# Ledger of designs, part 24: VHH binders against Protein KTI12 homolog (KTI12)

Target 1, 302 residues: Protein KTI12 homolog (KTI12), of Arabidopsis thaliana (Mouse-ear cress) (q9lmh0)
Amino acid sequence: MALVVICGQPCSGKSIAAVTLAETLKESETKQSVRIIDEASFHLDRNQNYANMPAEKNLRGKLRSDVDRSVSTGEIVIVDSLNSIKGYRYELWCIARAAGIRYCVVYCDVDEAHCRQWNKERSDRGEDGYDDGIFEDLVRRFEKPERRNRWDSPLFELYPSREVIDKSSPVILEAVTYLTKTVDSKTQDVRILQPSIATQAARFSEANSLYELDRATQEIINAIVEQQSLGAAISRVTLGNELPPIEICRPIGLPELRRLRRTFVKLMGQSSLSGPPLPTDADSAKRRFVDYLNREFGGNNA
Short names: E, the ipSAE of ESMFold2; O, the ipSAE of OpenDDE; V2, 0.75 times the mean of E and O plus 0.25 times the DockQ between their complexes.

## First folded at step 9 (VHH)

Design u4 (from t1 with A34M Y110H; framework vhh_gefurulimab; at its last look DockQ between E and O 0.64; V2 from the best seeds 0.00; counts 0 for: pae E 3.0 > 2)
Fold by ESMFold2, look of step 9:
Structure u4 (fold): chain B 302 residues (1-302), chain A 121 residues (1-121)
Amino acid sequence: as target 1 above (302 residues)
Amino acid sequence: EVQLVESGGGLVKPGGSLRLSCAASGFTFSDYGMYWFRQAPGKEREFVSAISSGSYTTYADSVKGRFTISRDNAKNSLYLQMNSLRAEDTAVYYCAKDSEYSDSWYDFDHWGQGTLVTVSS
């Protein structure tokens, strides 16, 4: 059981890598079922899927949902899409950790010039190429995987413009070895990735940190709305024994509170990708959000 | 049409300072969080700093204590004061706007074209 994220620029050979890996895994001594989740299964062409941010969000949501359902089936799941957004790869990594399965990224590292030429050749053949504007936007927004990131490790790098990718490719074989390892005493790193019941419970807590942040901040919003409904002159919102009060100098409507919450979650998410992980418990998340709101409402009472 | 235009990049010696600006137009600037990212050639784009619609700021660990993000909502401008510059700060710096319609923490709907900062002797 494993989750493999294929990553690369548009037209970088990701589908060849995905198929090659899947076939190599099916022919290995392990008898594991392999499933590829790709964009074609959603019956839209790539220009429709990447036409705008709402369309991309919809595609990523469908892919993520299919991954979430598939990791419970005991299969090796290969996600064949751009997977170019590091926050999205982080969410896929969280799914794998919550399921207690192996995770890796296979990166097709191809320079932009080759990707552009291959895209043009695809379009010239009447195949599913990207429109120029969409292609250049996707190239510009690509976030390269890095080994230092928890959600990009282990990282298996392929170079489709410099070598033929097939079953004998050393990186493919290395990925297969990682994905098919048996658990024994000499592979303690693999055993650590297969958690005990107690360790699995701790990993579920870490995997849910985005959920805890969302829930904790929503509770604070609800408390503010409730206390303001008691009267317009309230300058202090009391949240409980362990939390500082929120000092406000004007009534704050629900739409503004929701915008403030959205911005906070985005700031925390971006910071967590480059530094400390997100808060894993409700009280820590609430304290951070309260501090943020007090700064936003004035930083002082003047 | 949303536009973000970065300026203030250039060549500077290690230990020096630069101030980047991002002029914003085509949206209500004061309603959105604003972000600085950077990308060195051949490397991933990485987060540098963010500021809420007001005064809340956050920084990547690599720049904390050296860089200061700020905004002027009256001028629709975002700033990044970069002090104690190092060779590893060499990159194209981009400003980015928070998404209008997304509840996803990693979605950004507009980016500038970038301004180059080079730190070398």
Scores: ipSAE 0.318, ipTM 0.735, lowest interface PAE 3.0, mean pLDDT 80
Fold by OpenDDE, look of step 9:
Structure u4 (fold): chain B 302 residues (1-302), chain A 121 residues (1-121)
Amino acid sequence: as target 1 above (302 residues)
Amino acid sequence: EVQLVESGGGLVKPGGSLRLSCAASGFTFSDYGMYWFRQAPGKEREFVSAISSGSYTTYADSVKGRFTISRDNAKNSLYLQMNSLRAEDTAVYYCAKDSEYSDSWYDFDHWGQGTLVTVSS
């Protein structure tokens, strides 16, 4: 069981790498079952998918959701997409960690000039190329994977502009070896991501830490809105599950609550890249959000 | 139009201090969280610090205790006080704005052009 994240600039040969890896894995001695999750599987057009931020977010959500469902199947799952955003790779890493499966990144390292040329060639052939504006934006926003990052490791680097990517490619074979190697007490090179909590529920929560964070914070917002609707002037919002109350000195509008929530989630996410992991349970997430709200509301009163 | 303009970068010796500024315009500054990122040559852009609308702050582990993020809503300005600077702090520093419409924790709608900080003996 493993999750493989393909990463690369637009038109960097990611799909070739994914297919080659999948085929090589299937032909390996272990005869691993492999599933590729890609944009094409969703019957989505590239230019539509990346037309704007909402569209891209939707795509990422779909891919992530499919990955989340697939990592428990015992298959090797290969995510074939740009996966260009560091934070998104982190999310996928979290899923793998929660699932207790092996994880790696395959990076197609191609310079922008070659990618641009290949994009043009695709377009000229009537294939699914990127529009120029979209292409340039994607190139600009690309975050190259780094070995030092836990969510980018181990990192297998391919150079499609310099070498033919096939089943005999040394890097492909190395990746296959990594993915199929039996873990023994002496195997230090294979990183098996272990969940922090042994229970399936905990794994799910951990796998979807960001999702749980979203859900937990939304529940808190809902509770605030509900309680405010019951009375004209409330000074305190009481929450269940032994959570501290939220101290409010004025009615808080929904737009403000939404902004606060959005900022909190973003703060937590960004911090998690350089610090402690996200909360692994809903109550912890709620507690942290409540603390945040109390600080935010208290600070405005100062 | 939303604009973010960083300033204050420069050459500083190890152990020195520098204060960065980000001037914001084109939106209600006080309603949004603001962020500092940095990118060293050949490295990924990394989170440095963030401040909420209500002045809740967070820092990357690498800068905790040395950097201080602050804001002046009246001036539509974001600041980063950098103390005890190290060679590894050398990077282009960027300010970023919370997204108005996206709930994604890793998406930002607007970035500044960046300001270069070089820490060298």
Scores: ipSAE 0.762, ipTM 0.948, lowest interface PAE 0.6, mean pLDDT 89
ESMFold2 (binder alone), look of step 9: mean pLDDT 81; pTM 0.816

Design u5 (from t1 with A34M Y101E; framework vhh_gefurulimab; at its last look DockQ between E and O 0.56; V2 from the best seeds 0.00; counts 0 for: pae E 3.4 > 2)
Fold by ESMFold2, look of step 9:
Structure u5 (fold): chain B 302 residues (1-302), chain A 121 residues (1-121)
Amino acid sequence: as target 1 above (302 residues)
Amino acid sequence: EVQLVESGGGLVKPGGSLRLSCAASGFTFSDYGMYWFRQAPGKEREFVSAISSGSYTTYADSVKGRFTISRDNAKNSLYLQMNSLRAEDTAVYYCAKDSEESDSWYDFDYWGQGTLVTVSS
């Protein structure tokens, strides 16, 4: 029971790595089954999936939804896609943490020149290659996994341009060992592999930060709408629970409230990748959002 | 159509300053959060700074205290004042628009073409 994120530039050998890992895991004779979630299951070719930002976002959403459903089945789940955006890998890591399962990244580290050559060779053979414009855009936007980031660790690095990737590859065997090892109650492995109540509570608190932020901000929006509907001259929205009131100089429409919420969630999420972590509980998330709204409303900026 | 055009890049010495601008058109600028990202040669794109539709700002740890993001909603312009520049600040700098269509905090619909900043003795 684990989540494995395959990561790498376009045409870097990710699918071969995913299949090799899955086959090696199946041969280890664990009781766990293995499932690969890939782009092929959506019956669109690469150029359709990456033709524009809406298509790409739709693909990531579908993949994430499949991952979320699959981590509760007790399988080892391998996500075989570009997984090139570090914020998206962070979100997948949060799913694994919430489920209390092992997580790792398998990175196919191949230089752009080889990836470009392999893409051209695939296209020259009439096979599944990226159009040049799409390929270069994907290469430009690739965010390399880094060991310093918890959501990119453990990191298993493969070098498909330098060596053959097969079942005997040392890195593949290392990943299999990590993914199949038995939890020892005397080590921190217990906290990772067989969550205790304390371990699960800690992981759920961290993993729920995005959920708590999303839910808390929506609750505040709902409270503002409700109080404005009850009083025509509302200038102050009270929320209880020791939260500061929200000072409103004018009626605020739902479209504006939705935009303010969206912006806040995005700012907090982006900042958390390079700065302070997201709030871990509903009250902290509400306090942060209320403070934000008061700065946005509070007599024309803070 | 949405357009974002960066300018103000150039060559500066360590310790120097530059001011980047991003001219925005094709959308209601004041409704959206705006972002600066950068990509160093051979490195991946990284977050630099963001500003809400109003006055709320955030910064990557590596630039806090040296860079200041600002916006002028009347001129549809986003700015990045970069002070105390270091060699590691050498990169192509991009502005990006907050997405209308996605609650995903890691997706951006529109990017500029970038402006090169080189910090060298």
Scores: ipSAE 0.273, ipTM 0.698, lowest interface PAE 3.4, mean pLDDT 79
Fold by OpenDDE, look of step 9:
Structure u5 (fold): chain B 302 residues (1-302), chain A 121 residues (1-121)
Amino acid sequence: as target 1 above (302 residues)
Amino acid sequence: EVQLVESGGGLVKPGGSLRLSCAASGFTFSDYGMYWFRQAPGKEREFVSAISSGSYTTYADSVKGRFTISRDNAKNSLYLQMNSLRAEDTAVYYCAKDSEESDSWYDFDYWGQGTLVTVSS
């Protein structure tokens, strides 16, 4: 079981890499079952998918959801998309981690000039090319994977502009070897993402730490709203599960709560990119959020 | 129109200090978390620090203890005090506004143009 994240600039040969890898895996001695998740599977047009931020977010959501469902099937899952955003790759990494499966990134490293040319050629052939504005925006926003990042490792780099990508490609073979290698005590190079004990319980219901964070924080918000509805002069919100109470000096409106939650999730997410992983259990997430809220509410009283 | 304008970058020696500013306009500054990012040549943009509307702060591990993020809501300004600067801190520093989208922890709707910080002997 593994999750493979294809990454590359628009028109960098990602689909060829994905298909080649999938075919090579299927033909391998282990005869691995492979599933490719791509944008085409959703019958979405490239320009529609990337027309604006909401559309792109929607696409990422769909892909992520499909990955969540697929990582538990025992198959090797290949995500064929731009996967250009570091944070999104982190999300996928979290999913793999939660699932306790092998993870790697395949990066199609192609310079912008070649990508632009290939995009034009596609358009000229009547294929699904990107509009110029969209293309340039995607190129500008692309975050190149780095080996030093846990969510980008191990990193297999292909150079489609310099070499033919086929089943005999050394990098493809290396990736296949990595994905099919049996883990023995001596194999230090194969990183099996082990879920934390806390995440094991969540394996069946919710796929990743970020999702748990969202859920946990939403539950807290709901509890606050509920308790405030019961009385106008609530100074303290009591939460179950041995969580500290939330000290509130004034009624907090839902819009403010939503902002606080949003900011917290963003803060936690960004911090996790530069530090330790996100909490893996709901209680830890709740506790951190409660602490955050108490600080936010206490700071306004200072 | 939302605008973010960074300033305060420059050349500094290792061990030196620098204070960056981000002037914000076009939105209710006090309602949003603000972020500092940096990008070194040939490297990915990386998170540096963030501050919530209520002054909750977080830092990248690489800058903890050396950098301090702060804000002045009355001035619509975000600050980054950088102390004990190192060569590896050389980068273009960007400020970013918190998005209004609840599910977008890695998306930012507005960025500054950046200010260059060079740490060199």
Scores: ipSAE 0.756, ipTM 0.944, lowest interface PAE 0.6, mean pLDDT 88
ESMFold2 (binder alone), look of step 9: mean pLDDT 81; pTM 0.818

Design u6 (from t1 with A34M Y101H F108W; framework vhh_gefurulimab; at its last look DockQ between E and O 0.24; V2 from the best seeds 0.00; counts 0 for: pae E 5.8 > 2)
Fold by OpenDDE, look of step 9:
Structure u6 (fold): chain B 302 residues (1-302), chain A 121 residues (1-121)
Amino acid sequence: as target 1 above (302 residues)
Amino acid sequence: EVQLVESGGGLVKPGGSLRLSCAASGFTFSDYGMYWFRQAPGKEREFVSAISSGSYTTYADSVKGRFTISRDNAKNSLYLQMNSLRAEDTAVYYCAKDSEHSDSWYDWDYWGQGTLVTVSS
């Protein structure tokens, strides 16, 4: 059971890598069931999917959801997409961690010039190529995986422009070995992502730590809005669940609350990339958000 | 039109200090959280620091205790005071704005062009 994240520039040979890896895994001694999750599985057009930020977000959401459902099946799951955003890879890593499964990244390292050429060739053949504007934007926004990052490790690097990617590729074989190796007490090179000692319920919460963060913060916002609707002069919002109250000196409008929430989620997310992991449970998330709000509201009074 | 313009970068010796500025325009600056990122050559862009509209601050572990983020809403300006600079701090530094709409925690609508900070002996 494992999650494999394929990563690379547009038209960098990711699908070939994914298929090759899948086939090699199926032929391995372990005969593990392998599932590839890709954009094509959703019958989505590349240019439509990446036409704008909302579309791209939607795509990522669909892929992530499918991954989340699939990692519990005991299969090796291969995510074949750009996966170009560091934060998104982090999300996938979180899912793997929550599921307690093996995780790795396969990076198709191809220079932009080759990718551009291959994109053009695809277009010329009438295949699903990227529009020039979209292609350039994707190239510009690409965040190369780094071995030092926990969500990019272990990292297997392929060079499709330099070598043929097939079942005999050393890197493919290394990846297969990593994914199929039995873990014993002496095996230090295989990183099994251990869920935090939280209950299975907590596992789901970890898998969706960011989702839970969104949910938790939204609930707090809803509670604030509800309580404010009950009286014009509310100085304190009581949330229950042993959460500290929110001290407010003035009515807070919904637009402001939404901004605060968005900022908090971004702050927490970005901080988690360089520091401690996200909260694993809703109550912790709520508590942190409440603390944040109290600071925000208190600071405005200064 | 939203504009973010970074300045203050330059060459500095290890242990030295720099102050970066980000001039913002085209939006209500005081309503939005602001962020500093940096990107070293051949490396990923990484989070450096952020400040909320209410001046809540957060820092990457690598810069904690050395860097200070601040803002002047009257001047529509974001700042990053960098002290005790190290060679590993060498990067192009970017400022970014919070999204106006509900966006992903890793999506950014507007970026500056960046300012280069080089820490070298």
Scores: ipSAE 0.744, ipTM 0.943, lowest interface PAE 0.6, mean pLDDT 88
Fold by ESMFold2, look of step 9:
Structure u6 (fold): chain B 302 residues (1-302), chain A 121 residues (1-121)
Amino acid sequence: as target 1 above (302 residues)
Amino acid sequence: EVQLVESGGGLVKPGGSLRLSCAASGFTFSDYGMYWFRQAPGKEREFVSAISSGSYTTYADSVKGRFTISRDNAKNSLYLQMNSLRAEDTAVYYCAKDSEHSDSWYDWDYWGQGTLVTVSS
């Protein structure tokens, strides 16, 4: 009755860590059932799964659905995938919270050079390595877990490039101790593990809406950058038949656009209980963001 | 280095008012959204209010109509006017800066050390 998220760069030893943890858990005093959910169960090679954004979204959706079904069975569930997107780790954390079970992240911290070397060695052996373009894109997009984030905590850090990961590894043993600890009324574990049904449903719905908002707003940022690159002095960015245009008075760089997007998503996330309901579909999310951008730009017209 | 310094906390009676300030330095203040959070002893830190770079504001339900967030970009300062204070508003109040390096909707890069507000009769 736990959810473990394995996280790390491509080719950082995640599967070895997952198997090692699972075997150590099976030998523990509690003898809880352990299940590893990995990409192999979907019968696609890794280059197909990460070839483009739709393929990645499909993979994450399948993994999330399998996790959601598995946490209700009382097993310890280990998710062995890249888990590199902070928002996706938040979604997995929400599933654990809704189920009232323990959650942790096991991070395989390996520098890019070793990961690149190991990927090449895998390919040279005829194994399932990442194509160079896909590998570099995944490395570039990796969002490192951080202890200060609740959805990345507790964080158990492994260093596969510096030491052999086995059942005797102190970090593996620490994770097993955490995952098998008896609930105590004097600890936060009881309060964290058993939220109310209403609280669980509200938080899960909010997480899905925020994730969709994050994705939809990125599409608008991309469109703005593309249209500005097509011509000078564009005062109006058009985004489609059903979206209002964005009125701009000056070229707007990617750093400013990213800051505006981050602020918007955070404002909507913090106001979800206090303001209009979060949008539940891409077009509504885009419309809300376009309205926000026009307000931010319109206030500068004085 | 980025620095956020809160001030203006204190002891007030229920129904009273306080004005919190957050002095910011080490970054271009006008480019970022700014936030107030609070944390009562033994409780999780919770959202209070936010203001965008363009002065769009939001509030938690528990403070709506009583608290007003504002910013002065010329002074690199964030403010929270708290009126009609209640015992439940007792907490350490923190200002926070919007993230620079994360596409996460759940992360703040920098926090102040906080200022204590106590509402007691």
Scores: ipSAE 0.140, ipTM 0.639, lowest interface PAE 5.8, mean pLDDT 77
ESMFold2 (binder alone), look of step 9: mean pLDDT 81; pTM 0.818

Design u7 (from s89 with A33G; framework vhh_8emy_2; at its last look DockQ between E and O 0.46; V2 from the best seeds 0.00; counts 0 for: pae E 3.1 > 2)
Fold by OpenDDE, look of step 9:
Structure u7 (fold): chain B 302 residues (1-302), chain A 122 residues (1-122)
Amino acid sequence: as target 1 above (302 residues)
Amino acid sequence: QVQLQESGGGLVQPGSSLRLSCAASGFTFSDYGMYWVRQAPGKGPEWVSSISSSGSYTTYATSVKGRFSISRDNPSKTLYLQMNSLRPEDSAVYYCAKDSEYSDSWYDFDHRGQGTQVTVSS
């Protein structure tokens, strides 16, 4: 049994990849039982599913629930969705880990221009295309999977704009091999995920909020970097929008800013489990992050 | 090489207090958030508490909130967990964990120590 996460930009050929993989698995020597979990089962169109954050949250909740129920059946489960946010993939990875099953990501790597074109073509054909605003938003929010991340590994990359995706595709075959390979004590090639921290159940509510936090905090980091580039000795970063300034006593490097941001996002997630809810708007998120930065910088001076 | 060494565990009675310590080495301690996690026999790992790099921000699991206090001394590269009003359900191996460099997930860490046993029994 295994969990396969399909990932890609809107209109990047994910469904074709999912179906192709499923069919190839079914025809393999092991005759694996395969289940595809997709958005179509929810009877909502693409624009409805991604119309706003609540709708997207609802979709993700449904997908997660189905996956959670399915991973214990002994089947190979393929999640055919955007899975565009790393937090979403992490959640799915956590489910796989908790279930003690095999996990991998199949990424349809297509550039934005091709995706946009394909979306338009779908719309022109009267098929389920994304509205322009929704499409652009999804493209903007997309987080490319990285092999270095455990929740993105192993990573199988398809290139639908360059190659025809079919049962003979080398990457499909490689994925099938990975998914059907017998685990022997000698081959460390297949990692069976081990259950980790029990608090994983509370993690699901955080995916959308985390996205907002990421965006908001990134803007702050960008502002800091920009202002520091203008002068070697700034003691204060002014952010505008009625946000308090960030007091800095030394130049802050990008690596440090990234660490601070990452830790902040984590702490905010944890706080939401036992304390105040996560910020629901960008301004609130920014304000909290600014406060965090000031505290962190002030604390180091004490 | 990153090293984390927990200490301060033991056998105590309900209602008693313990203070755990974690000695860190092999990385810039003051640059990273730190965690306490615990694992009881037959149970999965449970997050207990987190602290920001400077110590200015702390978080707690609901099960320990109001009873446990996380702190750190960056000059000595030491993480602490003050545990008050201990209960039998607090019995577990307690681990110190370093924040991840790669993950934004609140439950993810790169390294943990060998752990220290805490047993609360009458």
Scores: ipSAE 0.716, ipTM 0.927, lowest interface PAE 0.6, mean pLDDT 86
Fold by ESMFold2, look of step 9:
Structure u7 (fold): chain B 302 residues (1-302), chain A 122 residues (1-122)
Amino acid sequence: as target 1 above (302 residues)
Amino acid sequence: QVQLQESGGGLVQPGSSLRLSCAASGFTFSDYGMYWVRQAPGKGPEWVSSISSSGSYTTYATSVKGRFSISRDNPSKTLYLQMNSLRPEDSAVYYCAKDSEYSDSWYDFDHRGQGTQVTVSS
């Protein structure tokens, strides 16, 4: 089983991509069971869904809840929505990883002009187009998926304005291959651990907090790298914002900082199951990470 | 090549204690967080405990918190799990696992050992 996140501008052909992928998976060598979760299943007008921030947040909450219920069913789950907010894609990625299933993003890369034209054509037919104000707001706020981000990878890019998307499309076939490949039974089971019951009950809050934690810790890493670039004799990194300084006994490279950050994020997620909840604001997240780094540097540098 | 070797398992009565050890080789042990994971018959793997690279930060599953203690000795490249007040529900194969090199997931790790059996019964 797997989670597929369809991503793209409004009116970029996401639903065609979702249906094509689902049908190709169902007809594949392994004949996969597939479920599409889309906005239509919640019986809401798209203009109502995106009229304001509270409505949009409500839609995302409903979709996320359905995804969370669906990832344990043994099916491949396809989320057909805008999925334009990178923090929300990170939340979906966390759900997939906690459930121990494969994850990918299928991105319908269509220029704004074609999307705008297709939206107008839908509206002219009296169909489910976006109002102009809503459409332009969604286009402005779109956060493009990036291969460098683990939560946007693997990334399968489609170009619906340049070619017909069908079952023979090379990118569709690549995605099907990724989603249906088997794990060699002779290898270590390195990918999947069952979380405790508490993880399932708290996924919504924990996923959002993990994104904030991830962002805040990256800012600290960047500041450390920047200050070290001023000279090797720096033994104390000052961060401002009422954060304690970081005491460094030796130069610390970016690879080591990235490992420390990744371990910290994992430990914080795990500790929230039986201890204090994850921080929900950047300042708290930064302070906890700085405290962690100072403890690790004191132990590792001895 | 990464190698992890667990030891110290056995058959014990409820309320007993056991100390598991994991000898690590083939990687810079002090650079990585480490985990204990267990798997009971008919169940998927279950995370038990984690420890940071220096050993300064530890976490525990709710089911073992207060009874189990994770520790490490970086010079000897050894991970430990002290298990006190053992219950029949703790019966499983216990694995030590190395933190994932590239994963941001709460639950990913790169490698695990072959495991050591812990059986708690009367």
Scores: ipSAE 0.329, ipTM 0.760, lowest interface PAE 3.1, mean pLDDT 78
ESMFold2 (binder alone), look of step 9: mean pLDDT 80; pTM 0.819

